# Ledger of designs, part 2: VHH binders against Profilin-1 (pfn-1)

Target 1, 132 residues: Profilin-1 (pfn-1), of Caenorhabditis elegans (q9xw16)
Amino acid sequence: MSGWNAYIDTMTAAAPSIKRCAIVGAADGSVWARTEADNVFKASEEELKTFVALFNDVTQVPAKGADIEGVHYVVPRTEESLIFGKKENTGFFAVKTKSAVLIAVYEGPNEVAAQVRKAVESMQTYLNNAGY

## First folded at step 1 (VHH)

Design e2 (from e1 with G100Y S101G P104L L105P Y108S D109S Y110E A111G M112F; framework vhh_8ghr_2)
Fold by ESMFold2-Fast, scan of step 1:
Structure e2 (fold): chain B 132 residues (1-132), chain A 125 residues (1-125)
Amino acid sequence: as target 1 above (132 residues)
Amino acid sequence: EVQLVESGGGLVQPGGSLRLSCAASGFTISSSYYIGWVRRAPGKGEELVARIYPSSGSTSYADSVKGRFTISADISKNTAYLQMNSLRVEDTAVYYCARYGPPLPPPSSEGFDYWGQGTLVTVSS
């Protein structure tokens, strides 16, 4: 087992509404760990390379949205290290750390979004403090 | 067909310097792997002393070597380096270059998939 899989397990345990998630390299979008099997995170390497590049200027993202797993999401606004989006009953939160981008796709109403965001931001804080 | 080859080890006096090289073949170091230097002193366990993520330049070091050792990578030469300054008798060990996926902190040897043959560094008067 990749050591990064333990971080995936921690996030999904903290927010059961996360359907799929991944930890990818901030520089190139390479997958360090992701959910597998019935919950496989399906984004291609090229899509992830494009996605992590959005963090170079998050202010441009709301105008055009973001694509994850071939699904186009509306991005209503961004914060310095946070991109989030919605597509009907599906949404995502993505946060950048020093070396990584964490992406969590969830399904459910807005009430579950806060739990998912908290799990992702908690992991972001932990990884930043650990030098990642 | 992945291979890592170390060079640069030897005998040096306390306070001296050595530069270790790790030449990679069968993959590019600017891909999504860490390159780390792991040492094993006589009769002791393994210690990850330094690692680099070559595509970003991100580095980290064990507390025992911080400020004395510098890890670097030359993507054009597909080679990683460990510059070792202010060497101490306690730095005597076989030094291995290793490729691995990202380990969870604290650094561990889990996740290493390819190792070099090792190069001996002896610090003695």
Scores: ipSAE 0.013, ipTM 0.154, lowest interface PAE 8.2, mean pLDDT 83

Design e20 (framework vhh_8ghr_2)
Fold by ESMFold2-Fast, scan of step 1:
Structure e20 (fold): chain B 132 residues (1-132), chain A 125 residues (1-125)
Amino acid sequence: as target 1 above (132 residues)
Amino acid sequence: EVQLVESGGGLVQPGGSLRLSCAASGFTFDSYSYIGWVRRAPGKGEELVARISPSGGYTSYADSVKGRFTISADISKNTAYLQMNSLRVEDTAVYYCATGDYEELWSGYDSFDYWGQGTLVTVSS
């Protein structure tokens, strides 16, 4: 396995309700690692380039929402280095580290969302402490 | 029963520091909730001054306190803290610890399900 795929495996083990996820470059949206096979993260590199640029000013995002994998999500709130969205019982959490953006797409009720957010934020803290 | 118990308030002179503590019981700090500090000053409405996610990695501050206050959490002790530095007369308020589920994020409000009793902070020369 590639080095970065190990982090994907760690997140999905911590929150099995993650349906698809990826680690992408914060500067350009280039894919470092993603879920594969039946759980392939499908966002295009052009869409990811647009998405990571949202972190340049997260205060603008709630007014417009965010697109990931061709799906438009309502973004109710943003926090520093965190964008999250919801569409019915499907949602995502995206967090920015020094060099990367972690994106996790999930499906389920608020209890599931809380578990996914915890997994993503824990990984963000780990990677920031590791210098990424 | 879910309870939040604040401590650490008191009288302090301008420029001083205080550390507030919020001890949670009846639920775990890392279970589906935010911890926030909300203050209510005499004659004014409520202000959310700081918030931290259950994982302890994400924080948010009101502009009025940014750079002076620091929120933190100790998951092993099920306790959240607010370190208050460079206190000003305008910081005089009752400070409440509050917790809310992720559901509040979807509503677009910083509303909370459970509140502590509050602890008074008086900054006076």
Scores: ipSAE 0.000, ipTM 0.122, lowest interface PAE 14.9, mean pLDDT 79

Design e21 (framework vhh_8ghr_2)
Fold by ESMFold2-Fast, scan of step 1:
Structure e21 (fold): chain B 132 residues (1-132), chain A 125 residues (1-125)
Amino acid sequence: as target 1 above (132 residues)
Amino acid sequence: EVQLVESGGGLVQPGGSLRLSCAASGFTFDSYSYIGWVRRAPGKGEELVARISPSGGYTSYADSVKGRFTISADISKNTAYLQMNSLRVEDTAVYYCARLDEYGSDFYTEPLDYWGQGTLVTVSS
């Protein structure tokens, strides 16, 4: 049985274009669950701590971009609880809930990006409704 | 109002197979609604035998049925299934379909939400 890994599995099933993803604590970036093995999410603890702090003021993020797994992404814009970035044909969507940040890294064109965003936002809604 | 209606039970000999169906109404199967099958065997308590994310990305099984039972879902029909193979006398029970809103519990003894009368499966020679 996997605890939080069941939510990882749910997101990757909903959007197969997700290459790697994680659920981390909103306060400190601690990893609750992540993809493993051939799809291991490689972000360091220090990088994740820096990343979740971006949600303290998302309006500053487009000017700086965001780093995930040692890759610098251009962040074209943000929304209240959503940061997304692009780098060539790869990208990510990250959403904040009450207690967590969900991060999904994908590869593919804009059509698959839309599917990934839907999966991540649906999980965000589910976890918020569950009190997380 | 959430409703889950089970069907497909019956009498089968040891080694046989049955497929149970669970038709859902009052909610849609989305990626975050786990569906499970719980059974109540004569002289035993309730047992959660299988659960699935309706997207099909995650399934889990009790050790007692692992390798013999397969849970699946058809999102377009809003229906979940339990394919039961290599049935044993000890699989005799009333089988209930449940909507599971929680995950991450190390011990699961009670479904959060199940609504149905169940379907009887009898395995005897």
Scores: ipSAE 0.000, ipTM 0.094, lowest interface PAE 20.8, mean pLDDT 78

Design e22 (framework vhh_8ghr_2)
Fold by ESMFold2-Fast, scan of step 1:
Structure e22 (fold): chain B 132 residues (1-132), chain A 125 residues (1-125)
Amino acid sequence: as target 1 above (132 residues)
Amino acid sequence: EVQLVESGGGLVQPGGSLRLSCAASGFTFDSYSYIGWVRRAPGKGEELVARISPSGGYTSYADSVKGRFTISADISKNTAYLQMNSLRVEDTAVYYCAKYRSSGTWLSPTGFDYWGQGTLVTVSS
């Protein structure tokens, strides 16, 4: 209806394999919107502050991995505004815009990962063009 | 003059196939040109059956048509397609091509600013 919740709804509708997702502030990791109830995105404020700071130098991330919702993910490589990781059949894609970071956690085989990435990158492009 | 023009509808027997075309004029497909196919059957409400971002190659389908219908786009021809296979009597409907609003794009799940005239698909023997 208002605010950032509509973008969460749109992202989950675009890629049904997304289990949990959030939109957070790029500067501080403050939560603007997230999935709730049975699909609640559980990352703490402290974890999110650490996570968004990874975008200050993405080249360091593959050596350390990334933590989301208390789960440590292996990050095989990064791109300038994209961090992604895997842990067994679970994975995530996170992208940075001018003022936000979008995080989507998904479950499923590798064939669904491409659709999740497409949905997240499409939203990133739209938000950047909208000035976010 | 902005318009979407559908073609390819008709009468087919159950198990048959049809390909619908949606030719766009007065605007060009780009990264924000999410195109959807919406159908309305007699006595039923509207159903979004498929959508695509032509530039991104992203597609999504309603559960009722998943595995049977394929949406595609040819950016050079400014045309979107809906390939309908294994047609069922329940697929009988008027099919509309629609473009999502520029301000809403695909981030507005129900926002369309351009609609075609509709094309009738009848599945019966």
Scores: ipSAE 0.000, ipTM 0.124, lowest interface PAE 13.8, mean pLDDT 79

Design e23 (framework vhh_8ghr_2)
Fold by ESMFold2-Fast, scan of step 1:
Structure e23 (fold): chain B 132 residues (1-132), chain A 125 residues (1-125)
Amino acid sequence: as target 1 above (132 residues)
Amino acid sequence: EVQLVESGGGLVQPGGSLRLSCAASGFTFDSYSYIGWVRRAPGKGEELVARISPSGGYTSYADSVKGRFTISADISKNTAYLQMNSLRVEDTAVYYCARSYTLGHQYSSRSMDYWGQGTLVTVSS
């Protein structure tokens, strides 16, 4: 249990439909860990700074949508510390912890989305309990 | 296979200088890679003292070393360096070269995923 990359591995193992994911700082969008190689999560630092700021008031997000990796997602609604969006057969789930934001991008139908949501919410609980 | 090999540690008097080198193999310095120097003194936790993105031009330093240490990289040699000037007794530690694909916590060793064996730096009179 060392290094932030182990958390990425745990999340992708829990939901194989996750194509790319990252753990970023809640205050500044700095990347703590991301998927690597062929599955590299490649949002810019500027985009991530903008994205994590959405958690300052999630009620405003459905009106604006959200941008991840240069892709604009429709956000149908938000929940406490949860933003999710869709674009055709792709989507994302993002959850905020005390000091981090977890972002998972997936591809597939609605049953896949449910698995991804469960994986990110489980990690959110784990990190909050660990003080992050 | 990722390998990081440190060199350049040794004994130096207070106010002296040392240059540490970190030779990387098994990966190339790209826009997603970061190289950091992490130190551990006896009885203390790990401190990330400096980090560089060799291709991206990003550098960061712990407050304890700002103005005294300079991190750099030679992409053609796949090697990173830590130039340590105005050394103090409290800089005595084992210095590790480490890689990450994150910006992470600027001063946290937890973001590092591959580590060298470490090189000892002793600052004493």
Scores: ipSAE 0.000, ipTM 0.139, lowest interface PAE 14.0, mean pLDDT 80

Design e24 (framework vhh_8ghr_2)
Fold by ESMFold2-Fast, scan of step 1:
Structure e24 (fold): chain B 132 residues (1-132), chain A 126 residues (1-126)
Amino acid sequence: as target 1 above (132 residues)
Amino acid sequence: EVQLVESGGGLVQPGGSLRLSCAASGFTFDSYSYIGWVRRAPGKGEELVARISPSGGYTSYADSVKGRFTISADISKNTAYLQMNSLRVEDTAVYYCAAGLYSTSEKWGPDYFDYWGQGTLVTVSS
């Protein structure tokens, strides 16, 4: 009944420290699901198109950083299907699957970041195994 | 058990160069963490001279060493380096490799590291 929102709910239940998150199309950044109401993920369609294109060459991202919800994040490093960033007390993890990009924005210290990363990577594995 | 083992310290003449190495075990550079070099000269307090996020994503330096020192990391070897060029007598100190959590990396100083090596002595003298 909840469609793709059920996956948002699963991620936020696994890591309650996630402030906002979204599942978007890997090809175009189209929003499949996002957190809403008080936790609304505010990225524009144009910003998301730009963001998902970063996965075409993740090696360039640490030099220029990444923008999410109008906020510029420092990207310390990348992995083949993972981009993460940090700005003061906020950060994000983004992972690419076959058809989707999962983005989670969090607030808090390194232990919070580790929990968020684990939740996002677990969902990445699940969706890849499901053919997404 | 986390261990940071420094090497490469020694005696060098003013204007010379020296490279320090820090081999980490029980601590993974590809985790969400940072590495720094902290020095202490006799009779002085501790000074953070250089810091790096693993994989070279972000580096920062104390004003006293900018343009002369370069910090780097080799993730595959789990080793960090401090390349010290144009050395001065006032660079004489014990140099410590230190590791910390990324969430504290925006705060500059020696107090923000969780793990420390044993230190290696660098003496710049003729």
Scores: ipSAE 0.000, ipTM 0.103, lowest interface PAE 17.4, mean pLDDT 81

Design e25 (framework vhh_8ghr_2)
Fold by ESMFold2-Fast, scan of step 1:
Structure e25 (fold): chain B 132 residues (1-132), chain A 126 residues (1-126)
Amino acid sequence: as target 1 above (132 residues)
Amino acid sequence: EVQLVESGGGLVQPGGSLRLSCAASGFTFDSYSYIGWVRRAPGKGEELVARISPSGGYTSYADSVKGRFTISADISKNTAYLQMNSLRVEDTAVYYCARVSDTYHGLSYPEGMDVWGQGTLVTVSS
């Protein structure tokens, strides 16, 4: 079992409204860990490679949107290391660390979105401080 | 005293079923409490076979047990379960229940698990 599975467990424990999530390599989109079984994160390797490349220039993302698990999300704005998107009552938050990209897909109202964002950003800070 | 206590292990024939229980004392399951089952056979490494967040309903399973094992939790009884069906000789191991304690700890598996039970032996043989 991959050591990175513990990070998936930590994020989902912090924000139970995360429906699916993954930790992928920032350089290539390779999956280090993801939710499985009934909560399987279904993005293809090709889609993830395209997605992580968005962090090379986040300023271009709002004009195009982003695709995760075959779903096209509207990206209203980005920050240096954060891309988030919305589609109806679903959404995602993705953050880049030194070596990884954390992606969390959630469903629910704005209150739920705020909790998911905090969980993802807290993990981002933790991993950056740990050298990842 | 924070403790997890496993029960339900034993001898079973190949193709049989067992249900393991994990009772928690000194703390309660809640929205941020992940519970997992880890197994270890003599001379082999540890394998995380199943995880659950009781309040979130998130579950995951190792490929070796997917479709055969089901993890569940009863928050009101402060107990987690592992239902094991279609058991194989390769499932023979000591099974441990464990808790994820801290949302920011877990640099590597199994370091995110801070409370472990003493284990229960499952032997699958004819």
Scores: ipSAE 0.000, ipTM 0.142, lowest interface PAE 14.6, mean pLDDT 79

Design e26 (framework vhh_8ghr_2)
Fold by ESMFold2-Fast, scan of step 1:
Structure e26 (fold): chain B 132 residues (1-132), chain A 125 residues (1-125)
Amino acid sequence: as target 1 above (132 residues)
Amino acid sequence: EVQLVESGGGLVQPGGSLRLSCAASGFTFDSYSYIGWVRRAPGKGEELVARISPSGGYTSYADSVKGRFTISADISKNTAYLQMNSLRVEDTAVYYCAKTSGYLESTYRQPFDYWGQGTLVTVSS
């Protein structure tokens, strides 16, 4: 399929510990694709609009954390195109491309986090190279 | 027992290049830990120069070395490398290979758990 769901499938196949994920527009947080059914990514478009705006100044994020799917995450640090957070055994990685933000929520220890980060950053590189 | 052994240090002229190697034994490179290069010049504190998650593909560099130094890892050889180009007199230091026991969340507030003995790099005209 030529749709954005193919990218969701590729990311989750690369890191099976991803529980839920989405690809959203960087400008407005509009959902392009997300995991569905029992793995549905539950964030509202208003929450996502707020979340993608964090990439306008990532240096502000560690002071206040980030909210995804109504869950508040502690954000220990950020990079220009990366926000990540942790809450107990759950965490997320979010990366910005030219036109999109990729968000992956995972469950598991630090070794799982590293695998999820690699999958998300690999997709970021691919999409940037594809002009997205 | 985890061991890290550095090699490749030496004397080089400004503008020259060196490649440092860090051979690991007692563990296999994986996604659970970071390998880093930390340097200390006489009379100065420690500076984290570069780090890599060997199977995670993540790298980061100190601002002082960005564009000049490249960190890499060969998982099959269980060895990490620091390629140092366009060396400057201020790069003169003892370079240590170090690893964490888990995912490193901060470069400034988290210590490395395991350290090599260090290798001396002298940049002098």
Scores: ipSAE 0.000, ipTM 0.097, lowest interface PAE 19.6, mean pLDDT 79

Design e27 (framework vhh_8ghr_2)
Fold by ESMFold2-Fast, scan of step 1:
Parts: structure tokens; C-alpha cells; sequence
Structure e27 (fold): chain B 132 residues (1-132), chain A 126 residues (1-126)
């Protein structure tokens, strides 16, 4: 994934509390880029395919929750292009752009969550403005 | 010396199809480079319509062309293609082929694209 790794690096630099993240195709959940090494994003292709399909009707997600990296998250509510969840001291933010879904998994309190959300939403706006 | 040579543009009626080709020389298609198609219509800004990421086959499309355009690459011929179906008058533009380097920083294309070709004109008119 040649060019997209730079955008992973940008998000993790903006929010150092991001533990793992990925950029995946909105249509099929194919991985374009993800964190590696000791912070490898572990979701399978099948899990990601299921996850990106949640954006087809986000209103159904709070009743069922969402699975990322084999972890089931409680999703308290959704917005049109945003799904977020919590499980104890961990959480995620996922946003859909025109062509991609950005997923960031973090650990920490609400102050950390706010920084992660801001980083993910900033990248979402940027990619949408660039035609992605 | 890096070169990209576009071909396949022309005049077509609404609902028709065209296939654009982008022949690359001076580098090989691989996981270190992404290839994209950018268009510019008179009076409009530049729009990235399609991108293929390395040799992995992952692709992205602008909302305006999703379901109608398909980007592909033939690594053995070092050539990328844009298959354009169900063409509309608003698809009329000059289409450019561009390479994205593996170290492309934000901002994204078209600002991150290197080695633009000459462009090929597509006119969709009855």
C-alpha cells in the first residue's frame, strides 16, 4: 500500500493515543493501509467486510454493537458517517469517506477519545475534499 | 526519465464507452507507486476520478463516476487503463494519468502526484 501509509502516519502523529488504525475500502473492507509492528491492526478481511457494511444503515448499529479485531464494542449511538464504540478502557472511532473507512482504536479516558475523534474526523474531511 | 503517455480520448455520444490507456516508461508498476486518473473540465477544478494502489488491486473512485468507471493496470505491459461506461455530458474533460510516490505526504492528489502525462481530451456530446 504505497501512498496510503503516509496518511496512517499523519493520523497517529496527530493523536498519539491511537493504538492501532487502518484505512480500508468502503465498498469491500479491503485494507489500503494499517499500523504495523507492535501496533499491528489485526482485523481479518471477513470482519472488515462485515464492518464497512454497517455504514449502509448506521441506525441499526447501536442495537447490535460492532466487532473490531475480535473485540465486541458497545456502540451508544451513531452519526451519518460515524460509528464509535467503547469497551472498558478501550474504544474506536470509524468514519466513512466517499471511498474509504478510517478506523482508529485507542486506549484511555474521555480526553484521549476526544483527541482521537478530532484526528479521524479531520482526515475524513480532508479525504472527502480530495475526492476520496 | 519518467514518462506517462495517455491515449484513447475522443468524441463519444452520451451513454457510450471509451477506454483510456496510460503507458509508463522510466519506472515499473509495483507496490511502490500508485496510479491515478485526474480530470479537468473547462471552468472546473481538478478532480481525482480513480486511483489504483500499488499492485494490490485496491481502487478508489470519485462519487461522480462510481459504478461507471473502472481503473486497472497490466503490470506486464506497464500500462494503466480507465474504462469509462455510461458516459455523461458532464464527463467532458481533459484526463491526466499521474503517479503517486510511496512517500507521498499530505496533501493528497492531485497535489501529491508526480509525472503527469500530456492529457487526453474526452468529449461527450450528441
Amino acid sequence: as target 1 above (132 residues)
Amino acid sequence: EVQLVESGGGLVQPGGSLRLSCAASGFTFSDTYDIGWVRRAPGKGEELVARIYGSGGSTSYADSVKGRFTISADISKNTAYLQMNSLRVEDTAVYYCARYSSGAPPPLPPEAMDYWGQGTLVTVSS
Scores: ipSAE 0.015, ipTM 0.148, lowest interface PAE 8.1, mean pLDDT 81
Fold by OpenDDE, second read of step 2:
Structure e27 (fold): chain B 132 residues (1-132), chain A 126 residues (1-126)
Amino acid sequence: as target 1 above (132 residues)
Amino acid sequence: EVQLVESGGGLVQPGGSLRLSCAASGFTFSDTYDIGWVRRAPGKGEELVARIYGSGGSTSYADSVKGRFTISADISKNTAYLQMNSLRVEDTAVYYCARYSSGAPPPLPPEAMDYWGQGTLVTVSS
């Protein structure tokens, strides 16, 4: 867990609009690392289990939306390894690696979304190359 | 053409200070890129020493230099800096300035950086 915390710090530092984020197991939603202290990522294990399962069929997610931390987000579209959602001035980006799902919850105008996505996708690429 | 040029290296005694500069051209410091200082000591691999994220809001440091080194950037000059205080013999290395896509995690593989400078040698010796 301690090793994965460094990746959390990297993502949050790369995109200041990220309020909370987590790295979870793609298979079961188990939490490998998450933001703590004043920015605790609060999704439950049950919720995360449901969330990571969305990647089994991303084509259905736009119709249903996605829930994170008890908040329901509209999902405009999905990609094979990318789910993103919006709610007012908040949103999330979730990307899947070989073994993990990276989730970043952000707050701000639409303009900040690009930076958040880049931060998460950069981590995705790195982890994939590392075999995770 | 994107270019990074380091300067400020030299010989310094233990406990001394040195300030490195990285002049960037061909692009502007922005939230799109991070700037990092990476050092390579003799016989050792590369170590990310310090990183400034985006346009200069957040910073990170290797544990080995925390409290001693400070990375900063002057956007108006398109230049990044590494202030090195309380230098130690083990800080001896070639220091490179590198550009990274924002969000790239350490350790930084070659593909994570798209540009880096020629390096500047820092020697800490009595």
Scores: ipSAE 0.010, ipTM 0.290, lowest interface PAE 8.2, mean pLDDT 89

Design e28 (from e27, 13 letters changed; framework vhh_8ghr_2)
Fold by ESMFold2-Fast, scan of step 1:
Structure e28 (fold): chain B 132 residues (1-132), chain A 126 residues (1-126)
Amino acid sequence: as target 1 above (132 residues)
Amino acid sequence: EVQLVESGGGLVQPGGSLRLSCAASGFTFSDTYDIGWVRRAPGKGEELVARIYGSGGSTSYADSVKGRFTISADISKNTAYLQMNSLRVEDTAVYYCAKLGPPPTPPYSGSHFDYWGQGTLVTVSS
């Protein structure tokens, strides 16, 4: 399919350790595209609205953590447009662009986390430069 | 003033090879480029046959061309290529180079192709 699903496919091809991911609107958390079927990204509309609002002040996030798909993640620190977290053997990276938030949930050791971060940040750069 | 100019099409025998070129102007290839080759055969819809994304280039190919076609980009020359090997009669089509971009934001889904060139005709015939 053409459309935003092609960008989900690009990220998962670049980092196969991504188990689930989504591209959502930065203003409202509306889903533009997400992984489906056995890899379905399950976050509710309300949860995503709350999650994207975290980017209004990322410095407050480490104190309270973040919830994705009903799972509470510890957020050890943040960067200007990046929130990442860990819970046991799972983790996520989320980055904000002008119009979107990219969320990738992965499983595996620290070596795969670096690959996931690179894939998400590469897409962030592309979308920003494309005006999104 | 963005332009994509395709070249390299022509007539080849089945089993032959061609290399298509896509010269870009008005923008520069960097680690944020996203270029594809789309073909249209008479009476058929458009098919994205090959795509390259990013500076190192994650590539993808349609099942119909996997193992036969290779997409590449030369950042210093601002040019993308499609190397076509083991050509078949069913590869006959007009080939377009496209700068890919995100589609309109939902609820509208659609083509994410921007800045299509005029195309180059590839005819595979005995």
Scores: ipSAE 0.017, ipTM 0.240, lowest interface PAE 6.9, mean pLDDT 82

Design e29 (framework vhh_8ghr_2)
Fold by ESMFold2-Fast, scan of step 1:
Structure e29 (fold): chain B 132 residues (1-132), chain A 125 residues (1-125)
Amino acid sequence: as target 1 above (132 residues)
Amino acid sequence: EVQLVESGGGLVQPGGSLRLSCAASGFTFSDTYDIGWVRRAPGKGEELVARIYGSGGSTSYADSVKGRFTISADISKNTAYLQMNSLRVEDTAVYYCARGYTPPLPPPSKGFDYWGQGTLVTVSS
């Protein structure tokens, strides 16, 4: 376990609807920390490299969607440093910091999406302020 | 007294290999510390080329060195390594080993809080 798991624990405590999440390197998608065991985040190295590269031009993502853990998500729109998507009762929020990408996969109705977004954006702000 | 001491730098031909070592004292490599290798080339800013998160944890690499450099740590020797293969002229730089502060929330620092003296790597024909 890396010390980065403390940030994962903070996000999941703030938004219990997060089922799986990871903190990965923005340059290469290398995993710094992820949920494990019953909630293991299962994205491959190749998928994560492809995913973090989406932040080079987020405006292209809504046309194609995004793949996380082998699941294809519809991405309705993007914002600078934010990609989010939905597939039925499952969704995700991904945010880019200076050095990292935070990915949170949640399950539940649309009403929990705002709480998950707030948790990842708060962590994004915190890590950016800490130089990450 | 906390110290990081680099060794292994030198002159090498393009395509060659070099292994840098970073010996730590005054603290122990564990899940509580990240170790990074940061280089500064003439006319360029600092570049974080490799980082290892915690005790033998996950790693990250700059795109410029991905597939050529490998970072590792030996906990029993309290030493981190940077294996550099397929070296290029543009890898010429002073390489620093740096301790990344472990992130209990909030992180106590904005990244690297302790740095070695640096070791020069020159890649030329």
Scores: ipSAE 0.013, ipTM 0.156, lowest interface PAE 8.5, mean pLDDT 83

